# Miniprotein binders against q6w4x9r395to579, part 203

Target 1, 185 residues: q6w4x9r395to579
Amino acid sequence: GHCSLEGGSFVTTFDARPYRFHGTCTYILLQSPQLPEDGALMAVYDKSGVSHSETSLVAVVYLSRQDKIVISQDEVVTNNGEAKWLPYKTRNITVFRQTSTHLQMATSFGLELVVQLRPIFQAYVTVGPQFRGQTRGLCGNFNGDTTDDFTTSMGIAEGTASLFVDSWRAGNCPAALERETDPCS
Below, E stands for the ipSAE of ESMFold2; O stands for the ipSAE of OpenDDE; V2 stands for 0.75 times the mean of E and O plus 0.25 times the DockQ between their complexes.

## First folded at step 16 (miniprotein)

Design ge21 (at its last look DockQ between E and O 0.62; V2 from the best seeds 0.56)
Fold by OpenDDE base, look of step 16:
Structure ge21 (fold): chain B 185 residues (1-185), chain A 91 residues (1-91)
Amino acid sequence: as target 1 above (185 residues)
Amino acid sequence: SELEEIAKTILEAVKDLLEALEENDEEAIKRAIERLEEAAKRAEEAGFEKVAEAVERVIEAVRNGEEDPWIYLMVRWLEWYMEEAMRRAKE
């Protein structure tokens, strides 16, 4: 499954459902029992302009009982809050520079993350087949059905992206705004 | 089943906790935690030790003042865990 966060406010789920939202919060991107040690991948959005519609991805966070990895445009921060030199290695995770503009987080448990740093901060999440039907969050449920991707944390299918996204907030923040997805943006 | 009932109770408390956290309502947070404590105790007494432990981890995270997003992650994890428990209980 491939999930992408592009263009500042566009998300494509594992099931290939595209949607757009504007929020300034941390959201659960991927939660799954397949992630070890209660791990989850989260996306941090912030204001990129003066209007409510000017929001963008600013960081990706992997968090588990063992690891905390924050990938932002400028640095990679780990458990101790210090920027790390790359490559950074833990027991199951390696973060390294893939290209001059791309970082990669490789794992031993079927999760891959590629982060484009410039010119737009974007993220690409890949999960193995073992994750099918066992994911939740902004990336959807990876069950091959796009119609139920907007299932909230409480298991309710929402018709709008905003309510769906809000259900996956990992902090206090304003309600998300919804716009129609434009793949050409 | 008993597991289903316990899980349902926990889910309700989790919902209350999330709402309280979002509103930064300390009193409501405390009330939700108390409900979770009771649910954890019930789970333990019923022999569902893993459920009790899961709830206790969330309680600990909140009481320790863990930073966002960890608290929310833990709560969402518990939410998932209870949903899964309910699913299994129905099978």
Scores: ipSAE 0.347, ipTM 0.712, lowest interface PAE 1.2, mean pLDDT 90
Fold by ESMFold2, look of step 16:
Structure ge21 (fold): chain B 185 residues (1-185), chain A 91 residues (1-91)
Amino acid sequence: as target 1 above (185 residues)
Amino acid sequence: SELEEIAKTILEAVKDLLEALEENDEEAIKRAIERLEEAAKRAEEAGFEKVAEAVERVIEAVRNGEEDPWIYLMVRWLEWYMEEAMRRAKE
């Protein structure tokens, strides 16, 4: 299964459903019982321009009971707040430079993350078949059905991406501007 | 149903907890945790063990002073287990 976070705050789910959102928050990208130690992937978005509607991906976080691996657009990789030289290896996770512009996090539990650092910070998530029907978050539920990919954290299928995305917040985050009529928001 | 009543209580207490954390309101945090502790006992007595354990993990994360991403992740696990329990209760 493939999920992508691309420039302009575009997301494509494991079931190939594309959507766009603008928000300034940390969001749960992938939650699954297949990730050890209560693990999850999270995406951090922040303002990127003059308009309130302009946000972009600034970091990806793998968080579990034992690890907090942060890959940020400044090219620094940390685990539990300590900067690490690449290649960085734990028992289950290896982070290394794939190319001059891409980093890769490979794991023993079927998760792979490729992060493009330049020219635009983007992320590409790949999960193995054991994750089918076993995921939640911004990458969707990986069940082969695009109609329920906007399922909130409380199990409600929403018709709009903004309500779905807001349900996956992992922090205190203000809402977007009320009654904003900009279609590019 | 009993499960629906317990879930409603939990969701209201979680909402209050997250608001209290945002405002750094220690008394509101304590009150929300007390409601969650009571709801966890009700869930365990009713046989909803995974829900009870998930509530306990949210409480522990807050009491340990964990950062927001971890606290919110524990809440998202609680929501998942409640949704699963309610789905199983229907035939």
Scores: ipSAE 0.731, ipTM 0.854, lowest interface PAE 0.9, mean pLDDT 85
ESMFold2 (binder alone), look of step 16: mean pLDDT 78; pTM 0.751

Design ge22 (at its last fold request DockQ between E and O 0.96; V2 from the best seeds 0.86)
Fold by ESMFold2, fold request of step 20:
Structure ge22 (fold): chain B 185 residues (1-185), chain A 91 residues (1-91)
Amino acid sequence: as target 1 above (185 residues)
Amino acid sequence: SELEEIAKTILEAVKDLLYAVEENDEEAIKRAIERLEEAAKRAEEAGFEKVAEGVERVIEAVRNGEEDPWIYLMVRWLEWYMEEAMRRAKE
């Protein structure tokens, strides 16, 4: 299954459902029992500096009981707050430079993350078939049906991306918007 | 049903807990945790072991002073356990 975060604000789910949103928060991108140590993949969005409502992807985080690996738009990779030289390996995770513009996090548990650093920060998530029907978060539930990909953390199917995205916040954050709005003045 | 009442209590207490953590209100945190501990006991006694475990993990995350991403992730696991328990009850 493939999930992508592109163009600063666009998401395509594991079931190929596209949507966009704007929000300043950390969101749960992928939650699954297939990830060890209660692991999850998270996406961090922040203001792009153009409009009050415009936001862009600024980091991707893999968080578990053992690890907090952050890959940020500044091209810095940390684990548990400590900067790491690449290639960086743990017992089940390897982070390395795939190309001059792309980093890759490969794992032994069926998760792969590719991060495009330039010209704009983008992320591509790949999961093995063991994840089918076993995912939740911004990347959807991977059940082969796009009509219920907007299922909230409470199991409620929503008709709008913003309500769905808000349910996956990993912090106290402003409500998300589906579309860019003009600054207040 | 009893499960629905337990889940409602848990969700209300989690909402209060998250707000109290954001405000650094130690007494409100204590009150919300007490409500969660009572609900976890009810869940355990009713046979909803994963729900009870999920509640305890949220409590531990807050007591350990974990950062928001981890606390919210534990809440999302608790919500998933409750949804699965309710789905099983309807099948």
Scores: ipSAE 0.772, ipTM 0.882, lowest interface PAE 0.8, mean pLDDT 87
Fold by OpenDDE base, fold request of step 20:
Structure ge22 (fold): chain B 185 residues (1-185), chain A 91 residues (1-91)
Amino acid sequence: as target 1 above (185 residues)
Amino acid sequence: SELEEIAKTILEAVKDLLYAVEENDEEAIKRAIERLEEAAKRAEEAGFEKVAEGVERVIEAVRNGEEDPWIYLMVRWLEWYMEEAMRRAKE
């Protein structure tokens, strides 16, 4: 399964459903029992402009009982809040520079993350086949059905992305918006 | 159903808890936790062990002073367990 966060506010689920939202919060991208130590992948969105529609991905966070890894455009921060030089390696996670513009987080448990740092901060999530039907979050449920990707954290199917996205927030934040805006914003 | 009632109680208490945490209202936090503990007990007694476990993990996260992302993640796990329990109950 491949999930992408592109263009600042666009998401394509594991089931290849594209959608857009505007929010300024931390959201769960991937929750799964296949991730060890109650791990989850999260995305941090913030304002990139003056309007509510000007939002962008600013960081990707892997969070578990043992690890907290924050990948932003400028640094990689770990559990102690310190920026780390790459490559950074834990027991089952390695973060390294893939290319001049891309970082990669490789894991031993079937999760891969590629982050494009420049010119636009974007993220690409890949999960192994063992995750099929066992994922939740903004990346969807990876069951081959695009029509049920907007299932909230409580299992309610939504027709729009707004309530779906809000259900996966990982903090107290304003409601997400799904209005069609300039794709360049 | 009993599960629906338990779930409702849990969801309300979680909402109150999260609000209390945001406001740093210690008394409100305590009250919400107490409600959750009771709900967890009820869930366990009703045979919904995973739901009870989920509640406890939320409580633990708050008691330990964990950051919001972790607290909310625990809430999402709790929601996962509740949803699964409800699904199974309908089968």
Scores: ipSAE 0.888, ipTM 0.947, lowest interface PAE 0.5, mean pLDDT 94
ESMFold2, look of step 16: ipSAE 0.760; ipTM 0.871
ESMFold2 (binder alone), look of step 16: mean pLDDT 81; pTM 0.778
OpenDDE base, look of step 16: ipSAE 0.874; ipTM 0.937
ESMFold2, look of step 19: ipSAE 0.768; ipTM 0.876
ESMFold2 (binder alone), look of step 19: mean pLDDT 81; pTM 0.775
OpenDDE base, look of step 19: ipSAE 0.878; ipTM 0.941
ESMFold2, fold request of step 20: ipSAE 0.733, 0.735; ipTM 0.855, 0.857
ESMFold2 (binder alone), fold request of step 20: mean pLDDT 81, 81, 81; pTM 0.778, 0.774, 0.779
OpenDDE base, fold request of step 20: ipSAE 0.885, 0.886; ipTM 0.945, 0.946

Design ge23 (at its last look DockQ between E and O 0.97; V2 from the best seeds 0.82)
Fold by ESMFold2, look of step 16:
Structure ge23 (fold): chain B 185 residues (1-185), chain A 91 residues (1-91)
Amino acid sequence: as target 1 above (185 residues)
Amino acid sequence: SELEEIVKTILEAVKDLLEAVEENDEEAIKRAIERLEEAAKRAEEAGFEKVAEGVERVIEAVRNGEEDPWIYLMVRWLEWYLEEAMRRAKE
């Protein structure tokens, strides 16, 4: 399954449902029992320099009991607050420079993250088939049905992206704004 | 039902806890944790062990002074366990 976070705050879920929102928060992208150590993948959004109301992706975080790996738009990779040289390896995770503009985080548990650093900070999440029906967060539930991809953290299916996104915040943050998506997105 | 009462108590206490943490209100944090501990005990005695475990993980995260992303992740796991318990009660 594939989930993408692209310029203009566009998200495409594991079930290919596109949406767009603007918010200044850390959000849970992917929560699943398939990730070890209560792990989750998170996205950090902040105000962009383009418009007073628009936000963009500024970092991606992998968080578990053991690790807090941050890949930020300033091209710095940290684990638990300490800057790391690439390639960086833990027992289950390898972060390396794929190209001059892309970093990759590969794992032994079926999660792959590719981060485009330039020209725009973007992220591409890939999960193996063992994740089917066992994901929650901004990337959706990976059940093959786009009509319930906007399911909140308490299992409520919402009709708008903003209510869904707000339920996945990982901090005390202002409410997100929904934005019209292009049908081709 | 007993489960519905437990779920309501936990969700209300978690909301109060998160607000208290944001405000750095130590007395409100203590009160919310006491309510959560009582609800976790009720959940365990009623056979909802994962719910009780999830409550304890939220409490631990707050007591250890963890950052918001970890605290909120523990809350999202607790919410998942609550949703599972409610779903199974309807089956």
Scores: ipSAE 0.778, ipTM 0.882, lowest interface PAE 0.8, mean pLDDT 87
Fold by OpenDDE base, look of step 16:
Structure ge23 (fold): chain B 185 residues (1-185), chain A 91 residues (1-91)
Amino acid sequence: as target 1 above (185 residues)
Amino acid sequence: SELEEIVKTILEAVKDLLEAVEENDEEAIKRAIERLEEAAKRAEEAGFEKVAEGVERVIEAVRNGEEDPWIYLMVRWLEWYLEEAMRRAKE
């Protein structure tokens, strides 16, 4: 499954459903029992302008009981809050520079993350087949059905992205705004 | 049903807990945790071990002073367990 966060506010789920939202919070992209130690992948969005519609991805966070990895445009920060030299390695996670503009987080448990740093901060999430039907979050449920991707954290199918996205917030933040447009930007 | 009541209680208590955490209201936090602990016990006694575990994880996160993302992640796990329990109960 491939999930993408592009253009600042566009998301394409594992099931290839595109949608757009505007929020300024941390959101769970991927929650799954297939991730070790209660792990989850999260996305941090912030204001990129003065209007509510000017929001962008500013960081990706992998968080588990054992690891905290924050990938932002300028640095990679780990558990101790310090910027790390790359490649950074844990027991089952490696973060390294893929290209001059791309970082990659590789794992031993079927999660891959590629982050484009410039010119737009974007993220690409890949999960193995073992994750099928066992994912939740903004990236959807990876079950081959696009119609139920907007299922909230409580298992309620929503018709709008905003309510769906809000259910996956990982902090106190304002309600997300929805705009259905072509994810190409 | 008993499960529905437990779920309702948990969800309400979690809501109160999160609000209390946001407001740094220690007394309110304690009250919410107490309610959650009671609900967890009830869940466990009713055979919903994962629900009880989920509640405990949320409580632990708050007691340990964990960051917001972790607290909410624990809440999302709890919600998953609640959803699963409810789903199974309907089958």
Scores: ipSAE 0.768, ipTM 0.891, lowest interface PAE 0.6, mean pLDDT 93
ESMFold2 (binder alone), look of step 16: mean pLDDT 79; pTM 0.754

Design ge24 (at its last look DockQ between E and O 0.08; V2 from the best seeds 0.00; counts 0 for: pae O 1.6 > 1.5, placed apart)
Fold by ESMFold2, look of step 16:
Structure ge24 (fold): chain B 185 residues (1-185), chain A 91 residues (1-91)
Amino acid sequence: as target 1 above (185 residues)
Amino acid sequence: SELEEIAKTILEAVKDLLEAVEENDEEAIKRAIERLEEAAKRAEEAGFEKVALGVERVIEAVRNGEEDPWIYLMVRWLEWYMEEAMRRAKE
């Protein structure tokens, strides 16, 4: 299954449901029992441009009991707060520079992450078939049905992307698109 | 049902806990944890073992002073376990 995070805060779920949101938070992209050590993949979004409503991806985080791997738009890779030279290997994760503009995190547990650093910071998540029906988060539930991809962390189907996205916040931050979008503010 | 009542109690206590952590209000944290500990006992006694486990993991994360992403991830796991328990009870 493929999930993408593209410029303009566009997301396409594992079930190919596209949506857009504007928020400044860390969000859970993917949680699954298929990830070891209570692992999850997270995305960090921050304000971009002049409008208060414009946001963009600034980092991707893999978090588990063992690791907190951060890949940020300034091309720095850290694990548990310490910068790492690439290629960087653990027992089950390898992070390496795929091209001059792309980094890749490969794992032994069926998760692959490709991060485009330039010209725009974007991320592409691939999971193996063992993840089918066993994912939650911004990338959706991977059940082959797009009608329930906007399901919140408590199983509530929402009509808008912003309500769905807000349920996946991993920090104390404002609700997406709640504020006035006045350029003068 | 009993599960619905337990889940409501848990969600209210988690909301209070997250607010208390953000405010660094130690007394509010303690009160929210006490409510969660009681809810975990109710969940265990009712046979909802994963829900009880999820509650204990949230408590542990807060007591260990973990950072927000980890605390919130434990909350999202707890929410998933509650949804699974409600789905299993319906089937």
Scores: ipSAE 0.760, ipTM 0.875, lowest interface PAE 0.8, mean pLDDT 86
Fold by OpenDDE base, look of step 16:
Structure ge24 (fold): chain B 185 residues (1-185), chain A 91 residues (1-91)
Amino acid sequence: as target 1 above (185 residues)
Amino acid sequence: SELEEIAKTILEAVKDLLEAVEENDEEAIKRAIERLEEAAKRAEEAGFEKVALGVERVIEAVRNGEEDPWIYLMVRWLEWYMEEAMRRAKE
């Protein structure tokens, strides 16, 4: 399954459902029992302009009981809050520079993350087949059905991205203001 | 309103639950869960299905032994759902 966060405010789920939102919060991007140690992938969005519609991805965070990895445009920060030299290695996670503009987080448990740093901060999440039907968050549920991707954090299916996205907020943040789904989805 | 009363009950029970979890007090946890289950039932009967489901999710998280941060997230989400329900009820 492939999930993408592109263009500042566009998301494509594992089931290939595209949608757009404008929010400035940390959201659960991927949670799954397949992630060890209660791991989760989060996306941090912030204002990129003066209008409410000008929002963009600014960081990706992997958080588990043992690891905290924050990937931003400028640095990779780990558990102790210090910027790390790359490659950074844990027991089952490696963060390294893939290209001059791309970082990669490789794992031993079927999660891969590629982050484009420039010109636009974007993220690409890949999960193995073992994750089918066992994911939740902004990337959806990876069950091959696009119609139920907007399942909230409480397991309630929503018809629009609005409540779906807001339900996956990881902090006390304002609700997303503008939301759009692909009419073809 | 009925929703406000239910919400108050839920929040109080959640508070007790969180404290009980922090203290690893199994009996207190059990009591708090029972209160939450009752509140969830009330919410469901009152037509606030999403709130009821949210409560159940919190309970499930605790029963499953999820880590504290996730429990807190679940609680936060529940609070959000309650707030949303209240907002809708006023419209």
Scores: ipSAE 0.284, ipTM 0.692, lowest interface PAE 1.6, mean pLDDT 90
ESMFold2 (binder alone), look of step 16: mean pLDDT 80; pTM 0.770

Design ge25 (at its last look DockQ between E and O 0.93; V2 from the best seeds 0.84)
Fold by OpenDDE base, look of step 16:
Parts: structure tokens; sequence; C-alpha cells
Structure ge25 (fold): chain B 185 residues (1-185), chain A 91 residues (1-91)
């Protein structure tokens, strides 16, 4: 499954459903029992302009009981809050520079993350087949059905992205706004 | 159903807890946790062990002073387990 966060506010789920939202919060991209130590992948969005519609991805966070890895444009921060030199290695996670503009987080448990740092901060999430039907979050449920991707954390199917996205917030934040999906995204 | 009632209680208490955490209202936090502990006990007694465990994980996260993302993640797990339990109960 491939999930992408592109163009600042566009998301394509594991099931290839595209949508757009504007929010300024931390959101759960991927929750799954397949992630060790209660791990989850999260996305941090912030204002990129003066209007509510000007929001962008500013960081990706992997969080578990053992690890906290924050990837932003400028640095990779780990558990102690300090920037780390790359490659950074844990027991089952490696963060390294893939290209001059791309970082990669490789794992031993079937999660891969590629982060484009510039010119636009974007993220690409890949999960193995063992994750099929066992994912939740903004990246969807990876069950091959696009129509149920907007299922909230409470298991309620939503027709629009706004309530869906809000249900996956990982903090106190204002409601997300939904915009029309760009067909080019 | 009993599960529905327990779930309702849990969700309400979680809502109060999160609000209290955001406001740094220690007394409100304490009250919400007490309600959750009681609800967890009820859940366990009713046979919904995973739900009870998930509640405890939320409580633990708050007591430990964990960051918001972790607390909310624990809440999302709780929601997931409750959903599973409710779905199974309907089958």
Amino acid sequence: as target 1 above (185 residues)
Amino acid sequence: SELEEIAKTILEAVKDLLEAVEENDEEAIKRAIERLEEAAKRAEEAGFEKVAEAVERVIEAVRNGDEDPWIYLMVRWLEWYMEIAMRRAKE
C-alpha cells in the first residue's frame, strides 16, 4: 500500500483515494497493530499563509513506546529532542539521506517512509501486504475499497474528509476544512 | 446494551479528560480518571477486557504526563477496541 501526502494539503490513501484538507494539527496517518510497540505514523500540519486554506505539511512523526522520530525540513529529532546525524539507527528503524532532497525511514516491520524535503515538504508511506485491512488513519484502511476510506476513528463512515480528518487528530486543534480535490494530485 | 452504556460512559469521560488535560485542571483530570477507572472495571467485568486495558492505557498516558500525540493515540486505540467490541456484539 502506498499513501502520499503531497502539495501541502493533498492526501492519497493506501486505496488510492485522493482528497484534500486544511488543518493545523497533528494527525494520525497510520495506526496499526502491525506496528511494534504501539507505533503510529503521524503528520504535522501548520499554517503556511494567512488564510485558513493555506496549510502545509511541516513534519512527519513516528511515535511508539520506544521511539519518537520527527522528520522536518531542517532536521531529524529523536527521543531526547536533539537533532541527530544521519544515518540514525535504532533496533528496527533507520533514517538516512536518500538523495540531496529526500530522506528515508526504513524499518524491519514493513513500514517505509520517504520524505521529500524540498522544494515542497512531502511524504510517501509504503506498507507491506501484512498491513492490508489493518490500518487506520488519514492513509485509510488499506482494504481495496476507496468508498470506506473516510471511516472515522469511531468507525463511522463519512462522506467528506473534514470530519474524517478531525477524528484522527492527535491533539487539540481547530476543525479541518475540506476543499475540492485537485484532479492532478 | 451493557456495552453501549459502558462505551457511552467511557467516551464521555475521555472527552472530559482531554478537555481537562488541555486546561491543566488537575482536579478535573482526577475526576475524569476516576470515572474511567470505574468504567474500565465495568468493562472488564462485562468481559470486554481489551476495552478495559485500552482505558487503562489512556489513564497511564495522562498520569505519566505523556505528550498529546501519545495520549490521543491511546484514545484512538480505545476507540478501535470499542468499535471492535460493539461490532462483535452485533454479530
Scores: ipSAE 0.879, ipTM 0.943, lowest interface PAE 0.5, mean pLDDT 94
Fold by ESMFold2, look of step 16:
Structure ge25 (fold): chain B 185 residues (1-185), chain A 91 residues (1-91)
Amino acid sequence: as target 1 above (185 residues)
Amino acid sequence: SELEEIAKTILEAVKDLLEAVEENDEEAIKRAIERLEEAAKRAEEAGFEKVAEAVERVIEAVRNGDEDPWIYLMVRWLEWYMEIAMRRAKE
């Protein structure tokens, strides 16, 4: 299964459902019992550009009881707040420079994250088949059906991306904006 | 149902807990944790062991002074386990 965060504000779910939103928060991208130690993948968005209300992806975080691995737009990788040289390895996670513009986090538990650092900060999440039907968050539920990919943290299928995205906040943050800001307004 | 009543109590206490943590209101945090501990005991006695365990994880995250992303993640696990329990009760 593949989930992508592209163009600063675009998301495509594991079931290929595309959407766009703007918000200044940390959001749960992927939650699954397949991730050890209550692990989750999170996406951090912040204000960008000259348009009012426009935001973009600025970091991706892998969080568990053992680790808080942050891969940020400034190209620094940290674990639990400490900067790390690459390649960086824990028992079940390896972070390394794939190319001059891409970093990769590979794991033994079927999660792979590729981060494009330049020219635009983008993220690509790949999960193995054991994750099918076993995911929640901004990447959707991976059940083969796009009609319920906007399922909130309370299990409610929403018709708009903004309500769905707001339910996946990992902090006390302003409400997300679904619609693209109009550059001609 | 009993599960629905327990879940309502848990969600109300979690809402109060998250507000208290945001405000750094130590007494409100203590009161919300006490309500969650009572609800976890009710859930365990009613046979909803995964829900009770998830409540304990929320409590420990707050008690340890963990950051918002971790606290909110523990709440999201609690919500998921309550959804699973309610689905299984209807089967």
Scores: ipSAE 0.744, ipTM 0.860, lowest interface PAE 0.8, mean pLDDT 87
ESMFold2 (binder alone), look of step 16: mean pLDDT 76; pTM 0.720

Design qx1 (at its last look DockQ between E and O 0.54; V2 from the best seeds 0.00; counts 0 for: other shape alone 2.623 > 2.5)
Fold by ESMFold2, look of step 16:
Structure qx1 (fold): chain B 185 residues (1-185), chain A 90 residues (1-90)
Amino acid sequence: as target 1 above (185 residues)
Amino acid sequence: SELEEIAKTILEAVKDLVEAVKENDYEAILEAMERLFEAAIEAYEAGFYEVARAVTEVIKAIFEGDEEKIKEAVKELVEEMREAMRRAKE
């Protein structure tokens, strides 16, 4: 299954449902019992400062009971807050530079993350077939049916995407404000 | 038709993205990506359920700078959109 975070604010789920959201928070991309030690993959969004997106992806985080691996747009990789030289290995995770512009996190448990650092910060999540039907988060549930990805039956993604995305916040974050000036949305 | 207009928009945005990446123009890259994905969302709403993945493969090829891979990915995107339009007529 493939999930992608592209163009600063766009997501395509494991079931190929594209959507867009804006928010300044950490969100859960992927939770699954297939991830060891209560693992979760998360995405951090912040105000972008560019005209074509109000917020954009600034970091991707893998969090478990043992590790908090952060790959950020400043091209720094940390684990538990400490900067690491690449390639970086734990027992079941390897982070390495794939190319001059891309980093890869490979794991022994069927999760792969590729992060494009330049010219824009993007992320590509791949999970093995053992994850089918066993995922939760912004990347959807991987069940072959996009209606369960919190999209309305008519595909009203902006309104329903916002409520769906807010439900996956990792902690208390400021509420998204993109609707306050438009009473009909 | 609506589907043909969406497909035209997607292909125009792809062309603009290729040019923006060649010019290393950050603002133009983000502008082209926005138009591309807004059209991919519209395509999904119009029945093009697998087009976003094909779009992602084109985007990946463009940022890798592999011209042969770009040509092949665009060919696959066109085939996906043609197939979706055929299915919509039936």
Scores: ipSAE 0.750, ipTM 0.897, lowest interface PAE 0.8, mean pLDDT 83
Fold by OpenDDE base, look of step 16:
Structure qx1 (fold): chain B 185 residues (1-185), chain A 90 residues (1-90)
Amino acid sequence: as target 1 above (185 residues)
Amino acid sequence: SELEEIAKTILEAVKDLVEAVKENDYEAILEAMERLFEAAIEAYEAGFYEVARAVTEVIKAIFEGDEEKIKEAVKELVEEMREAMRRAKE
């Protein structure tokens, strides 16, 4: 399964459902029992302009009982708040520079993350087949049915991205907006 | 038709995005991405799921900077669009 966070405010779920939102919070991208030690992948969004529609991904965070890894445009920070030189290795996670503009987080448990630093901060999440039907968060449920990807943290199917996204907030933040104007609606 | 318009928008946006990325023009990239993703979302909402998926692959290839991958992804996208159009006429 492949989930993408691109263009600052666009997401493509594991089931290939595209959507957009504008929020300035930390959101759960991926939760799964397949992630060890209660692991979760999160995305941090912030304001990138003056309007509500000017938001962008600014960091990706992997958090478990054992590890906290924050990948931002400028640095990789661990649970103790220290910036690390790459490659950074834990028991089952390795963060390294893939290219001049890309970082990669490789794991032993079927999660891969590629982060593009320039020109736009973007993230690409890949999970193994063992994750099928066992994922939650902004990346969807990876069950092959795109129509139920907007399932909230409470298990409710939403029709719009904004309410879906808001349900996966990891902090106390303002409500997200899907779009200001939709001429096709 | 709706699909034809979406297809046109997608292809134009892809072209613009490729150029924007080559020029490392941040604002142009964002603008092209917005147009491209909106078209992809519209395609998805219209039931053309494979088209939307193919767009995602094109975007990924563009940002990877692999010319061959871009060509292949675009080829797949065009094929998915053609197939969708064929089905829509049946």
Scores: ipSAE 0.734, ipTM 0.876, lowest interface PAE 0.6, mean pLDDT 93
ESMFold2 (binder alone), look of step 16: mean pLDDT 80; pTM 0.732

